# VH-VL binders against Prefoldin subunit 5 (PFD5), part 4

Target 1, 151 residues: Prefoldin subunit 5 (PFD5), of Arabidopsis thaliana (Mouse-ear cress) (p57742)
Amino acid sequence: MASSSSRGEMEKMGIDQLKALKEQADLEVNLLQDSLNNIRTATVRLDAAAAALNDLSLRPQGKKMLVPLTASLYVPGTLDEADKVLVDIGTGYFIEKTMDDGKDYCQRKINLLKSNFDQLFEVAAKKKSVADEAGMVLQAKVKQLTAATTS

## First folded at step 4 (VH-VL; framework fv_clesrovimab)

Design s39 (from c13 with heavy chain G58E)
Fold by ESMFold2-Fast, scan of step 4:
Structure s39 (fold): chain C 151 residues (1-151), chain A 125 residues (1-125), chain B 107 residues (1-107)
Amino acid sequence: as target 1 above (151 residues)
Amino acid sequence: EVQLVESGGGLVRPGRSLRLSCTVSGFTFGDYAMSWVRQAPGKGLEWISFIRSKAYGETTEYAASVKGRFTISRDDSKNIAYLQMNSLKTEDTAVYYCARDEDYGIYWEGYFDLWGQGTTVTVSS
Amino acid sequence: DIQMTQSPSSLSASVGDRVTITCRTSQGISSALAWYQQKPGKAPKLLIFDASSLESGVPSRFSGSGSGTVFTLTISSLQPEDFAAYYCQQFNSYPLTFGQGTRLEIK
């Protein structure tokens, strides 16, 4: 199955081929929508982590705190001793960074995730277009077959 | 335990085809993007192609030198990545490495933390 | 395509020496740069990613620095096992591209 099949090419396909194309395309669209949601969730978490790191930099020195900054970032210890953060890159692994490096790291990953979302969104939109076109052509062919059978 | 093993290389005439395989073990293959990188005798590294995981669209990219002639694919049920090489040229003579992109699901970063041993492709006139 | 130029192309050094390899890019790539080591007859091995992050298991004598268009790989005290080829690679945009390599040879 060509992901860039034109409507004209689909009109040349048999009913069984169109059914297979549509079912596969629908499955792929659903999988891609789930992936888009995963990227969106991770972006929100990293945005929250970046905001929390910025907020920490505004607090008075000597204040003691232990700040869980979401599932993606955890800062243990006290403010005057918390010179390192652990950043969750989505695998259950953490990269230890200084506070400033942690902020830069989060921003780079946020930018990457937003770019990935845009790219995947376009892929999903094109796949949905294929699924929709296959469904329309399939419906038309089924109607023609049914009319021929009853006449 | 974690390893990539390439196979399918050999001696072939210009204009012919070869299919390389990369068999993966020791990690969840379906979660990673995979790349092919080649190295001509006595020369440097050249990235050829990558393929994303199924969950992220199985999108592919190709170097201009191989676009239209090479096709990357994967079979997650077998833990194998493939490189189908058509219309081979003498300039395609190289060691071909399978490499794992340091691509943790939703992150699409194309640097390589795990490499196979390589398989040699010789295209002779 | 983003062009990657390494300097020097070859270098002779002795055990204990401090060695620096430079990588220059034709376009800005932020910190999207990796360094690899390749020994004769072997596959490349990742040393550094994100310009300055040391890969797990890589000796601390290796370090990376730089951003934008100029990057360096430094070996602070060269060991016998470090004589190899070294490659930089950008992953800011496709196609992915490598430097031409730097051969580090024993004096």
Scores: ipSAE 0.416, ipTM 0.711, lowest interface PAE 2.1, mean pLDDT 82

Design s40 (from c13 with heavy chain S35H)
Fold by ESMFold2-Fast, scan of step 4:
Order: sequence, then C-alpha cells, then structure tokens
Structure s40 (fold): chain C 151 residues (1-151), chain A 125 residues (1-125), chain B 107 residues (1-107)
Amino acid sequence: as target 1 above (151 residues)
Amino acid sequence: EVQLVESGGGLVRPGRSLRLSCTVSGFTFGDYAMHWVRQAPGKGLEWISFIRSKAYGGTTEYAASVKGRFTISRDDSKNIAYLQMNSLKTEDTAVYYCARDEDYGIYWEGYFDLWGQGTTVTVSS
Amino acid sequence: DIQMTQSPSSLSASVGDRVTITCRTSQGISSALAWYQQKPGKAPKLLIFDASSLESGVPSRFSGSGSGTVFTLTISSLQPEDFAAYYCQQFNSYPLTFGQGTRLEIK
C-alpha cells in the first residue's frame, strides 16, 4: 500500500529500534503527565482564590494589613480597601484589581487552564497509544525470537 | 541577558521559500511558548503563528493568511525556533518578529513580554 | 475573528499632558487585553497585560482600565520618550488580533 498504519511501520522495525521508540514515547508521556498535574494544581489554587474573593466581598477586614489568601492572591486588611485585591504574578510584584475584576480574572484563568488541560490530555492520550503499540510490537517480536531460539 | 535574535530574512521572488530562525539566550527556552508576529511596511502588527513548549505538546496554531504555507517548529537542544515560509506572496513582505509568551501563573499565554529585533522579508519580482 | 478598533488613530500632545487611547473589541474578551508601545525601527514593548496590570519596569504614569469590549490606556503626564505608536492586543481566543495602532506625536 502507498500508505501504512503506524503499527504497520512499527512491525518493520527491529527490536533495538522499537525499544528506543518505546523509551522515547514513555519519556514524552511522563513529561505530559507532569504538565497535566501542574495544570490541575493551578486550577485548584485559582478555584480557592475565586472562593476567597467571593467570601471577602461579604466579610470585609477590620485592620490595615496585607492578608494572604493563597500563594498568588492577597487582599488589603482594611475596610477602606475592601473593594481591592492584589495578585502575585511572580518576581515579587503585585497586580491591583477591583473585587469584581479579580473574580473575572480568576474565572478567565480557570477557563484557560481547563481548555489547556483538555488539549494536552488529547496529546498525551495519542502519545500513550504510540508507546503502548510500540510495547506490544516489541513484546511480540521478542516472544517470536525466544520461541525460534528454543527450537 | 535574555535575548531573541532573528535571522534568515532577505529579498525573494514570489513563489519561493525562506526559513527564519530565532536564536534564544538567557532563559530556559524549552519552558516557553514562542510566537511569530509580522509588520508590513508602515502598517500594524499581525500575529502569524505560535508553538507551545514540548512539555505542553508542542502544538501549533496559524493565522488564516499563512495556514498551509508556513510551518513553525522548534529545536530545544539548539535553543532555536523556526518559521518555514513556502509559496511566498508579495503580501508576506514584512518585518518578522520572534516573541516569547509571558509565562506568569502557568500557561497564561497569548501576550508577549520579550521580542527580538526583527528580520526583514521582502517578496518582490 | 475578534476585530480590534483603536481611537484615535493619531493624536498630538505636549509633554505633561494627560492622554487616553481607547480600544474596542467586536466581542467580549473579559480582561484578556495587552498594550504595547513601539518606537520607529524598534520591536514593540509590553506595557500592560490583563487589561490593567503594569508590566515590571514600566513607569507608573501608564495605566490600563476596562473589561469586556471597551478598554483604555492612560498616560497621566506625558514624557518626551512616550511619543510612539501604541497597540492593543486581545488574547481571549485564537487567532490573536491587534488594534490598528495609535500614533502619538509631539504637538
């Protein structure tokens, strides 16, 4: 055929080539899995920040101080600043947001992370399929070789 | 210091191909998504393409004006991003900028904290 | 695609003036907007991201506001180095799109 399947191409490969392909595919899958976990963790932190912002809109602070809500979100500890929040973007710099803008910001970032998770999940699933197929073809070839050498 | 340096621009005839390179220094290239943005003489900015980090799938996106003709890629071992431009048109004449996606708050991509100086592509008969 | 319209396309101002540039979008983008400054012969420089967040190293005279479909860049007291082109950019969805630019010229 002019066009072969991915598995058909693997069946033409030697044991050493299949082993290398599977090792590379497994490393790629592990890297993508770590990234999926990072996105999940960031989503949880932003959900917590959004919940904290909602809570603070109902219960303003009584003292002048900077109050940490999460690693990435702080609010002033005064009634005069009840409508403002500070977001840590890294580098030790804080971004000032109104309460409503802060909630919108968190929700937008949550939506972006969920979208990125879905896209990456599909990529990871395809890479895992390649790794699994390479492993199955490799095992089949090793089994055939072992049977031949015992005969 | 952190720096992006574009190269590969020049004068080419319509229908020909050209490959641009963006060489990166001063940061961990593999952690960042990279973009190409162009600017025609006397005109505004136009986003062309991006490529995600290998850790996030190495996926790519293209503006409709270049889809099917341009291919973005990256070589993390060399710290280089590429833009392969095929079937060039006079409308592709522009300064081409390589730009880094700002990586604050994990994967909040689509705006650019670091730009190269640009490389000029002129497509003319 | 999300269309971005800046107003005005150009303006003249004097050092010390307060200037505002508006960016309007064809559909809602929440706070997914950035502002860039570009001087002749140079690459753009990020000023503001997420509609109102000041990029590190950018003078406090620059500020951004707005959400949804209407956004404003303000320079509270114009300095000589501020005469440049300014661009807004949305990053709510792909393809990424820029406004046509606003040229800020010395009066």
Scores: ipSAE 0.372, ipTM 0.719, lowest interface PAE 2.8, mean pLDDT 81

Design s42 (from c13 with heavy chain A33Y)
Fold by ESMFold2-Fast, scan of step 4:
Structure s42 (fold): chain C 151 residues (1-151), chain A 125 residues (1-125), chain B 107 residues (1-107)
Amino acid sequence: as target 1 above (151 residues)
Amino acid sequence: EVQLVESGGGLVRPGRSLRLSCTVSGFTFGDYYMSWVRQAPGKGLEWISFIRSKAYGGTTEYAASVKGRFTISRDDSKNIAYLQMNSLKTEDTAVYYCARDEDYGIYWEGYFDLWGQGTTVTVSS
Amino acid sequence: DIQMTQSPSSLSASVGDRVTITCRTSQGISSALAWYQQKPGKAPKLLIFDASSLESGVPSRFSGSGSGTVFTLTISSLQPEDFAAYYCQQFNSYPLTFGQGTRLEIK
C-alpha cells in the first residue's frame, strides 16, 4: 500500500485490535501527562527558590538561619554564611555554593525544565492525536456493529 | 553490581550493518536516559546518540555524523539498550561506550556518571 | 555546535604538584560543564559536574571552577594515579561536545 494515512490503516483494523490500540495510546498519554505535571511542579518550586534567593540577597546579615526553599535548596543566614546556600545535588548530600552560584544553578535548571516541558508537550500532543483518532475509528465501528444488530 | 556491559562489536566491511547491545544491571534502567559515545583510535570523545526514558517520551536524538544510519532503542523489560548501525563507513571505526545520564526524570542533563567498558567496532575493507 | 578547546594539550608534572587544566567554549554555557578522567584502554570516569560539583567518590584534591566560557580543573596535590587524559564536556545544548583532551604525563 501507498497510503500513509493512519486513519486509513485504522479503518482496516478489527474492533478488538482498535480497542487495544486505543487503550495502549491512552495509557501512554496519561503517563506523559503525569510527567508534564511533574516538570511543571518542579519549575514552580525552582522559580520560587530563585525569587527567594533574590529577595534574601537584599536583606542584612543576621542571626543564623537555614531556610528551606525547595527539597534541593537551603539558604544559610549566618553572619559568616549570608552569601552562601546549600544545594541538594540529588544524592542525599548537600554542597555549599555562593549566593550567585545558587542563583545561576536555579536559573539553569529552570531553563532545562522549560525546554524539557516544551519537547515533552509536543510528544504528548502527537500521542494524544493518535489516541483520539483510534477512539474515533473505534466509536464509528462499534456504532456500525450496534446498528447492524438491530432487527 | 551497578554496571553497563557492551557487546556486539567486531570487524565489519564498509556498507554493512552491526548491532551493539548494552546490558544494564544494578539500577532501575527504565528511569534513565541513555547515550552512546564513541572514541576513534587516538582521538577524543564524540557523543553520537541519546534515548529518553519511556515516561519522558522515549524519543531519540542523533549526532549529524550518524543521523539516518544509526538507530538507538531500548527494551526496558530486558534492561538492554541497543545501537543499530547501518551503512557503516571507515570513519565509524571507534570504541563505542554506553553511558548513563547522572540525573534522570524531569531533568535533561547530558553528563555521564556511569560508563560501560566499551566495545570496539572496526570498519575496514 | 559548541566548540571546546582545552589547554594545554599535554602537560608534564611531578607527584605533589598543583596542576591546572583550562577549557574554553565558543559560546556561553553557564555552568553546564563536566570533567572526565580517562586512563589508557579504560572508559572515562566522571570527576566534576555543573562546573564545580565533585562527583561522589572522587578525591577532594580535584576541584572545578568557572562559568560562561572559561573553566578550570585543578588537582591540588598530584598523585601517581592521576596521570591520565582529562576531558571537558558541555551539556548546555545538543549535540553534546567534548574538548580534545589534555594528557597529563609524569615528568
Scores: ipSAE 0.391, ipTM 0.727, lowest interface PAE 2.7, mean pLDDT 82

Design s44 (from c13 with heavy chain G30S D31Y)
Fold by ESMFold2-Fast, scan of step 4:
Structure s44 (fold): chain C 151 residues (1-151), chain A 125 residues (1-125), chain B 107 residues (1-107)
Amino acid sequence: as target 1 above (151 residues)
Amino acid sequence: EVQLVESGGGLVRPGRSLRLSCTVSGFTFSYYAMSWVRQAPGKGLEWISFIRSKAYGGTTEYAASVKGRFTISRDDSKNIAYLQMNSLKTEDTAVYYCARDEDYGIYWEGYFDLWGQGTTVTVSS
Amino acid sequence: DIQMTQSPSSLSASVGDRVTITCRTSQGISSALAWYQQKPGKAPKLLIFDASSLESGVPSRFSGSGSGTVFTLTISSLQPEDFAAYYCQQFNSYPLTFGQGTRLEIK
């Protein structure tokens, strides 16, 4: 929610200042939205990797399979190698982990991504509020100016 | 060459202010989160502050010992991270290191793969 | 704050020895632990991250293990350049915290 104090500050600004403020806020919101989508994608990939590691731990050793370590990457493997797996952190990087360490790694990264998402979502919401408020004040000043210059 | 270079350290009296700079080269600075870590003479490491990339909110964190006194910031156009230190105390005497977070953006890790060589801050009357 | 306790605080060893340093945390941190080496007058250098992952360019004689609240750094065959201070660091929550350090000295 827009603050009456921040609105008061904006009402003191000229049209050019308000345009600059709104443009900057809009750019920041767009950048944060892209970042939120990146976090969502990474979370989906880690959820898939965690599910694949859990499936491996339940199967008899000696069976060959394709293991999804990310949303788009699959690793051919066997249950004889189940003690060690490669984990894609969702950005094209891989790290070798034991089965138990791989599960812990994925869960910790998922928790980090959720925390990062919540923090960014709050920042994005605040920036959007500023952009929206600047837009409203700008619109009002443009209308006021137009009315003042016409008889 | 991938490197971090700190500057701005020196001798300062208690209650005064000092601003440290960390100039980066050899990588895309705007992608990375940055931290300041200090080390008092003959003692261990203490994490002081952290700033995320602008793409991921530019959020900051501070150790309790410096909250309200120190401000971390960054200027991506100049490839510089800053630490503004206000109301300095004798216990702030330390070598201050600039450090790069291993992960950028998506993962907020908090471990450091690249360190500067440090700049010395001495707070004394 | 998560408290980090290293043991021993100092250790004397000879070239070729197997050395183990332990780090204990006041709260569970999963695998969110890093190990650093620091030589006198120099900045710290990352050795291990995520408890057991070897940083690129670090010799294979260094290894890390553990999860939760107890972690170890092992140097399998000590070399002259390994005499340094070693620090563990948790990154499970803010504030980030380091152990007090372990000084590895020549016997």
Scores: ipSAE 0.330, ipTM 0.721, lowest interface PAE 3.1, mean pLDDT 82

Design s45 (from c13 with heavy chain D31R)
Fold by ESMFold2-Fast, scan of step 4:
Structure s45 (fold): chain C 151 residues (1-151), chain A 125 residues (1-125), chain B 107 residues (1-107)
Amino acid sequence: as target 1 above (151 residues)
Amino acid sequence: EVQLVESGGGLVRPGRSLRLSCTVSGFTFGRYAMSWVRQAPGKGLEWISFIRSKAYGGTTEYAASVKGRFTISRDDSKNIAYLQMNSLKTEDTAVYYCARDEDYGIYWEGYFDLWGQGTTVTVSS
Amino acid sequence: DIQMTQSPSSLSASVGDRVTITCRTSQGISSALAWYQQKPGKAPKLLIFDASSLESGVPSRFSGSGSGTVFTLTISSLQPEDFAAYYCQQFNSYPLTFGQGTRLEIK
């Protein structure tokens, strides 16, 4: 991580070295930001699936239906039986579950995603700090060089 | 073929260091979190370390028994995971397995769908 | 750390028998439990994940159930190749922990 001592080391670097460091750090930050967005999207999708499963469990028994809970989650058969549920875990994969197992599965994955989001958000913030520090040191050196060559 | 192959084990004296390697083939290594799990002679399984994919921060976790002595790392360009073991103790004697954490592309799980054959580490005077 | 206790530690059974192994956790883990099979001199093999999901390629005679703090692995009709050690593992929190193992032996 970029600490005060890390910034001191950056000040000793040449312009080409700083450019390479910043480019690598920026790519890492962008990759992490994409992952954070993927987690957010999956969390919203699973929240919707969990809500739909809860709603289904409150319906009158004996009605035969095939219900799309989300684009990737369906329950076949009657609502008074343990029906198979196909769950899309956000990557195009499907896992067959009973209705009760489906609810528990979705809630656990939601909790996992939220926990992982918090951890990843902290990592992304630290890496962005490194990228920003490299950018500041680089900018200062470029300005100093440009001022010297234009006088 | 999909496989994990561990190497680097051997006989060492207490206080010495070893580095284990886990070479992977047949899947997109960079997507997966990786763990090391060990098994002492005649005993059960003990999880010792975990490293997340770089897309999910590349962060690490360690069992208390190895924290501060062992370091897990990865080189995605070479498809290799490493376990650097420092200050080895006789209690570290075990078969060390490299294991792939299940990954659905949007989060890591912490259970292991693929294991290597293991490499034996014996720490004795 | 979450303590994992398996019962029994060992059992003897015959081909065709129905066998149940129990795993108890010191705190709730929802469905974050996996079961592994290990044969002598071999690496463990994943059988069940998320308490009840059968891993691809694992025979349907294996099944898992339970949630929270009590879980079971059932083999409905034992085959000769099923005599092995079995381990449960929680992945609800770090450190990841395994049960002490159950050795299934031929009667």
Scores: ipSAE 0.293, ipTM 0.702, lowest interface PAE 3.3, mean pLDDT 81

Design s46 (from c13 with light chain S30R)
Fold by ESMFold2-Fast, scan of step 4:
Structure s46 (fold): chain C 151 residues (1-151), chain A 125 residues (1-125), chain B 107 residues (1-107)
Amino acid sequence: as target 1 above (151 residues)
Amino acid sequence: EVQLVESGGGLVRPGRSLRLSCTVSGFTFGDYAMSWVRQAPGKGLEWISFIRSKAYGGTTEYAASVKGRFTISRDDSKNIAYLQMNSLKTEDTAVYYCARDEDYGIYWEGYFDLWGQGTTVTVSS
Amino acid sequence: DIQMTQSPSSLSASVGDRVTITCRTSQGIRSALAWYQQKPGKAPKLLIFDASSLESGVPSRFSGSGSGTVFTLTISSLQPEDFAAYYCQQFNSYPLTFGQGTRLEIK
């Protein structure tokens, strides 16, 4: 809820001013909610990327295997596996990382996104509180006005 | 051409105010967080403030040395970032750089891939 | 606040030399470190981000390594245009902090 000082200021506002305040606060809340959803989606995708990197690290390295020279002839050989991956750090921007650096990078980004979510959630909650309070004060003033005109 | 151009610096007495501007061209300004970084004569770099994109609340952060005296803001319709500097002190004397944060509206990074040329602020009695 | 200490504060070198600058942090920052180059009278230029990722357009003679609390910037074969000041910067937490800088001078 808005503080006593904020409510006192709203009570001094006219109906048109309160409508404008509420509309603006509602729009800001909606924008922040969309952003919170975007962060949640990005976090899920990074969690999936981290899991994939963990799975990839289980693949054999330096393992000997038979390599076909023709359809029917096999010769012993060794598979070399790549140690580097590309990580998406935004809208299609990629950077090259080693497997271990990639895992650490993903975890750092996940931690950052969680922190950002918490910050935005607080901002959204505060904006919603303002919107709700403005709505309550507005409703009370409209009720008083309509009661006065029904005599 | 991708550029940041600072303006508004000058000589000012202690206790007075200045507003710095950073005019942006060549990229979608509204998608990026923006920072101000300063450098006193013969000294190193000091991060002062940043502002997030409006989609992510337009929230701000400040270094302790300027908190309560400086205000960062942005006008996305004009592609300008501002730094309002109040109650200036002699220790605020520096070149002030505008810098682009790699933000994309989802990641708040804090390293700077693009810098302006700087504007000089001298606070002297 | 995370304190950033660079060593050396200055060094002299010749063209063709291999130069290494170290940055130490008062707290672990994982890989959240960037390196910048600044020439006299000019703005800083990003060289390396995430400790080891080379910024687009930066010559391959520049490289970064390290994680946690100790990081290095290496110039494998120093060129005349590389004589400048170099700064490390952490972005693991706010406030963002820079090292004091390392000045690279002609021997």
Scores: ipSAE 0.270, ipTM 0.691, lowest interface PAE 3.6, mean pLDDT 81

Design s47 (from c13 with light chain S30Y)
Fold by ESMFold2-Fast, scan of step 4:
Structure s47 (fold): chain C 151 residues (1-151), chain A 125 residues (1-125), chain B 107 residues (1-107)
Amino acid sequence: as target 1 above (151 residues)
Amino acid sequence: EVQLVESGGGLVRPGRSLRLSCTVSGFTFGDYAMSWVRQAPGKGLEWISFIRSKAYGGTTEYAASVKGRFTISRDDSKNIAYLQMNSLKTEDTAVYYCARDEDYGIYWEGYFDLWGQGTTVTVSS
Amino acid sequence: DIQMTQSPSSLSASVGDRVTITCRTSQGIYSALAWYQQKPGKAPKLLIFDASSLESGVPSRFSGSGSGTVFTLTISSLQPEDFAAYYCQQFNSYPLTFGQGTRLEIK
């Protein structure tokens, strides 16, 4: 595009061009919405993992634990206990952590997810605005064309 | 073979433009965020830009030193990341590395588990 | 921007020595720190991530520790192939920043 998806530029676009723009924007918004939902789900799971880790730090049974590196989050535990739990629930990568390192790891991941959510939410809002604007301009042009052809 | 291969470097005069390419093989390119990191002769590493996957907005970030002059982009159908460099300055002289941001699915980290060999950009009169 | 300071800027060592490099950050970054090795004329190679996690394929003589603002990279028994530059990097916030590097020279 020479300018932008501003209303003025969209007013100059034909019906087929506006349809294509709206379809593309809608697909992008749907993909971003799925990603936002994934981040939200991961954040909830990570909050639970952080709570479990805080409980473990108050009731120490050892100092080392396995922390999963997958998109699927599981509770941390002692090396032996974590291995059994994570094998039962799913598959993924593991890193050995001390209790303090595990706590920092979880806090950092929570911060990362929150930052990523905020950035993605802003992008999704902008793309949705474009999709909605394209839809409005498209509807107006179809309405005008229909009125012109009925006379 | 899991690898990144940079190309497009060369000698250019100040004020000119250059486009770098990073060709990716051996992994699902579209799932990863990608960064460009540069290194001036005899100096340390400087992160300059990154681009997220399209699933996570395809958003971009830039170091202050290049913001407004450089544009990062990607073509997932061709497995190529690009760095368009405009208004080049002598200070932009460096080896430019393409690097893969670590990815555990939803957890894009800002550290780099895979690097290309680099392509040299020399900005001189 | 988070400033990263490595110490020492250079050191000389012999094969078999234990070497420690320190990285200090201008603000707390939890464990969001990586260490890289770079040999002359080559790209950097990831050694350690999340301050203490060893990257796959990296020899166990390399280890990382620290949290918050002070981090260390240790090579427990230096090998000939370990003479290189080493860089720390924070990834807690953008812009991403690197330390100035530590050059490890053969004695």
Scores: ipSAE 0.329, ipTM 0.712, lowest interface PAE 3.2, mean pLDDT 81

Design s48 (from c13 with light chain S31D)
Fold by ESMFold2-Fast, scan of step 4:
Structure s48 (fold): chain C 151 residues (1-151), chain A 125 residues (1-125), chain B 107 residues (1-107)
Amino acid sequence: as target 1 above (151 residues)
Amino acid sequence: EVQLVESGGGLVRPGRSLRLSCTVSGFTFGDYAMSWVRQAPGKGLEWISFIRSKAYGGTTEYAASVKGRFTISRDDSKNIAYLQMNSLKTEDTAVYYCARDEDYGIYWEGYFDLWGQGTTVTVSS
Amino acid sequence: DIQMTQSPSSLSASVGDRVTITCRTSQGISDALAWYQQKPGKAPKLLIFDASSLESGVPSRFSGSGSGTVFTLTISSLQPEDFAAYYCQQFNSYPLTFGQGTRLEIK
């Protein structure tokens, strides 16, 4: 019923108003899609970092080693310690964490990003619905105009 | 200088409305989520509301105590965050702080690295 | 809502003392905890985030520890400027919630 009500309001709009509404909605949808892609990319990176930290915590200690684990991790020190990592939290930002703190940090950030993705996805879906509806009404009005101007 | 400056507080009767402003300088306001946090006289801190950047939907959240009565908004062109307070109750008496949510460009944390000095709202007959 | 309980609600201490403030949460929050300092008539100031990370510009005598449901703020050697109220805050889930505060007073 919300869709029917929205369609009714759009039917009352002129072609110029509908075009402006469609253009604004499309720009907003594109901005939100870019942000969703950024969150998705960050989530993938943190998932990889969390897996790497879990794997490292299961490995035996005993030797000096400095190991880049993933694009998001760098572990300084020895396998005897193996208790600090550097985590890339997006766009080149890094935080130094202990192994346990790093795991908690990554899992919490993953949960935060997933929550943010879900919320933003719903906002983007609503904006896309508005853009699509405006497009349909605009297309119908243009079709009517085209039919009216042809012999 | 990086700062937040609140304004708009004052004495108001129950049932009335008041709008608070938070003027921001020294950083790219549009990139940050912003929150309002209040403190009743002699009491602790209470988070009231936040608003996300436009790139991340400009969505808002509210504490149950103010939901339906308060509206957070932002004007990125003026570098101002607002809190519109309607149907004020004596329990809304507090110092209201504007605070910046920590943000690394792809998400916001929900802890506050920068605070304004606060503006006092007194709701009394 | 996640309830935050600080202990003690107030304490008296002397310059040079080691002071410990505890924050307990009604649900597990991982490391999603911040500590703030508030002096009379002033806005809160961030001290610690992610339970144990020291905010830039905060003296190293401040430290945080804990995970899950029990967290501690420690001041290793109390200075005159440290007499203030201290608040913990969780940011694991909405609504964001604060502890009731701990008043640190001169003995």
Scores: ipSAE 0.388, ipTM 0.731, lowest interface PAE 2.6, mean pLDDT 82

Design s49 (from c13 with light chain S31N)
Fold by ESMFold2-Fast, scan of step 4:
Structure s49 (fold): chain C 151 residues (1-151), chain A 125 residues (1-125), chain B 107 residues (1-107)
Amino acid sequence: as target 1 above (151 residues)
Amino acid sequence: EVQLVESGGGLVRPGRSLRLSCTVSGFTFGDYAMSWVRQAPGKGLEWISFIRSKAYGGTTEYAASVKGRFTISRDDSKNIAYLQMNSLKTEDTAVYYCARDEDYGIYWEGYFDLWGQGTTVTVSS
Amino acid sequence: DIQMTQSPSSLSASVGDRVTITCRTSQGISNALAWYQQKPGKAPKLLIFDASSLESGVPSRFSGSGSGTVFTLTISSLQPEDFAAYYCQQFNSYPLTFGQGTRLEIK
């Protein structure tokens, strides 16, 4: 949590403790930032897959086509079998779906990813606040120590 | 071999504590969210707690029946999930299962493709 | 909390029968529903997720359908190994909740 009380506790910490806290907090923030980017990428891919499934359902039956399900997968299909598609479930795995199930699957997952992004963004913001405060307190203490040593 | 193995169950008096462990093998533990699900004798399943992967916040959720008394945690370096159970009540008597969220945590969906064999907790006077 | 109501509580059937189990939710959950099988003394096993997706390794005689508030698990031709308890579970919101279970018994 970011608060005046948290700052007061950091002011009681030694330089080595603050360095450790700052280093750990920075690692956590970087990990969370990577995860936010992963959610964003997955959302873009699912939006593309949903658009492709919608486009497929508008075509006349009896013709071959390639359907992008994710950024990295193109599946050849015949329109008389167009009711069955493979859907990337987030980690490169694929599940066979009907056209209607595929559309519902993609839309629900997109909505879930958007919600999860918002939740994780809040967690990341709180962790970054802690990292920034630790850095500020650490900088102040190092400056005071340097001034005392040179006087 | 992909496995979850629970340990730490036993007989305890009301008001006391137990710590359950779930040891994981055969997959990259740190990529998955983990849950505890319990089942009282002759009854159905009750979800108790959930912990997300550290990459997706490491945040936790609890059923109202255990909130404030139970704490879920994980040690990714040891491939172990924990359930710390404080202030135990007779109604906490159940088989406790450790379970894996199927979807690597990115969707934060709580359905379970892999379960341990369970560990029995009996709370009686 | 989202309440999950399964019907029937128990069902007797013969090998080869088609059986259906229904799960009703107190709130709409889209397709965020899973079905599990549990045999006596064993942990549950995932059968269906996202209301209608068959888990890898599960026989095709199992199927799921429904969305919103009403869901059905169907076993198209009962086998001896299918006599077990069945549970539905929602994962639309926390806390996660299970139905009370349906016991499938041999007639």
Scores: ipSAE 0.413, ipTM 0.726, lowest interface PAE 2.4, mean pLDDT 82

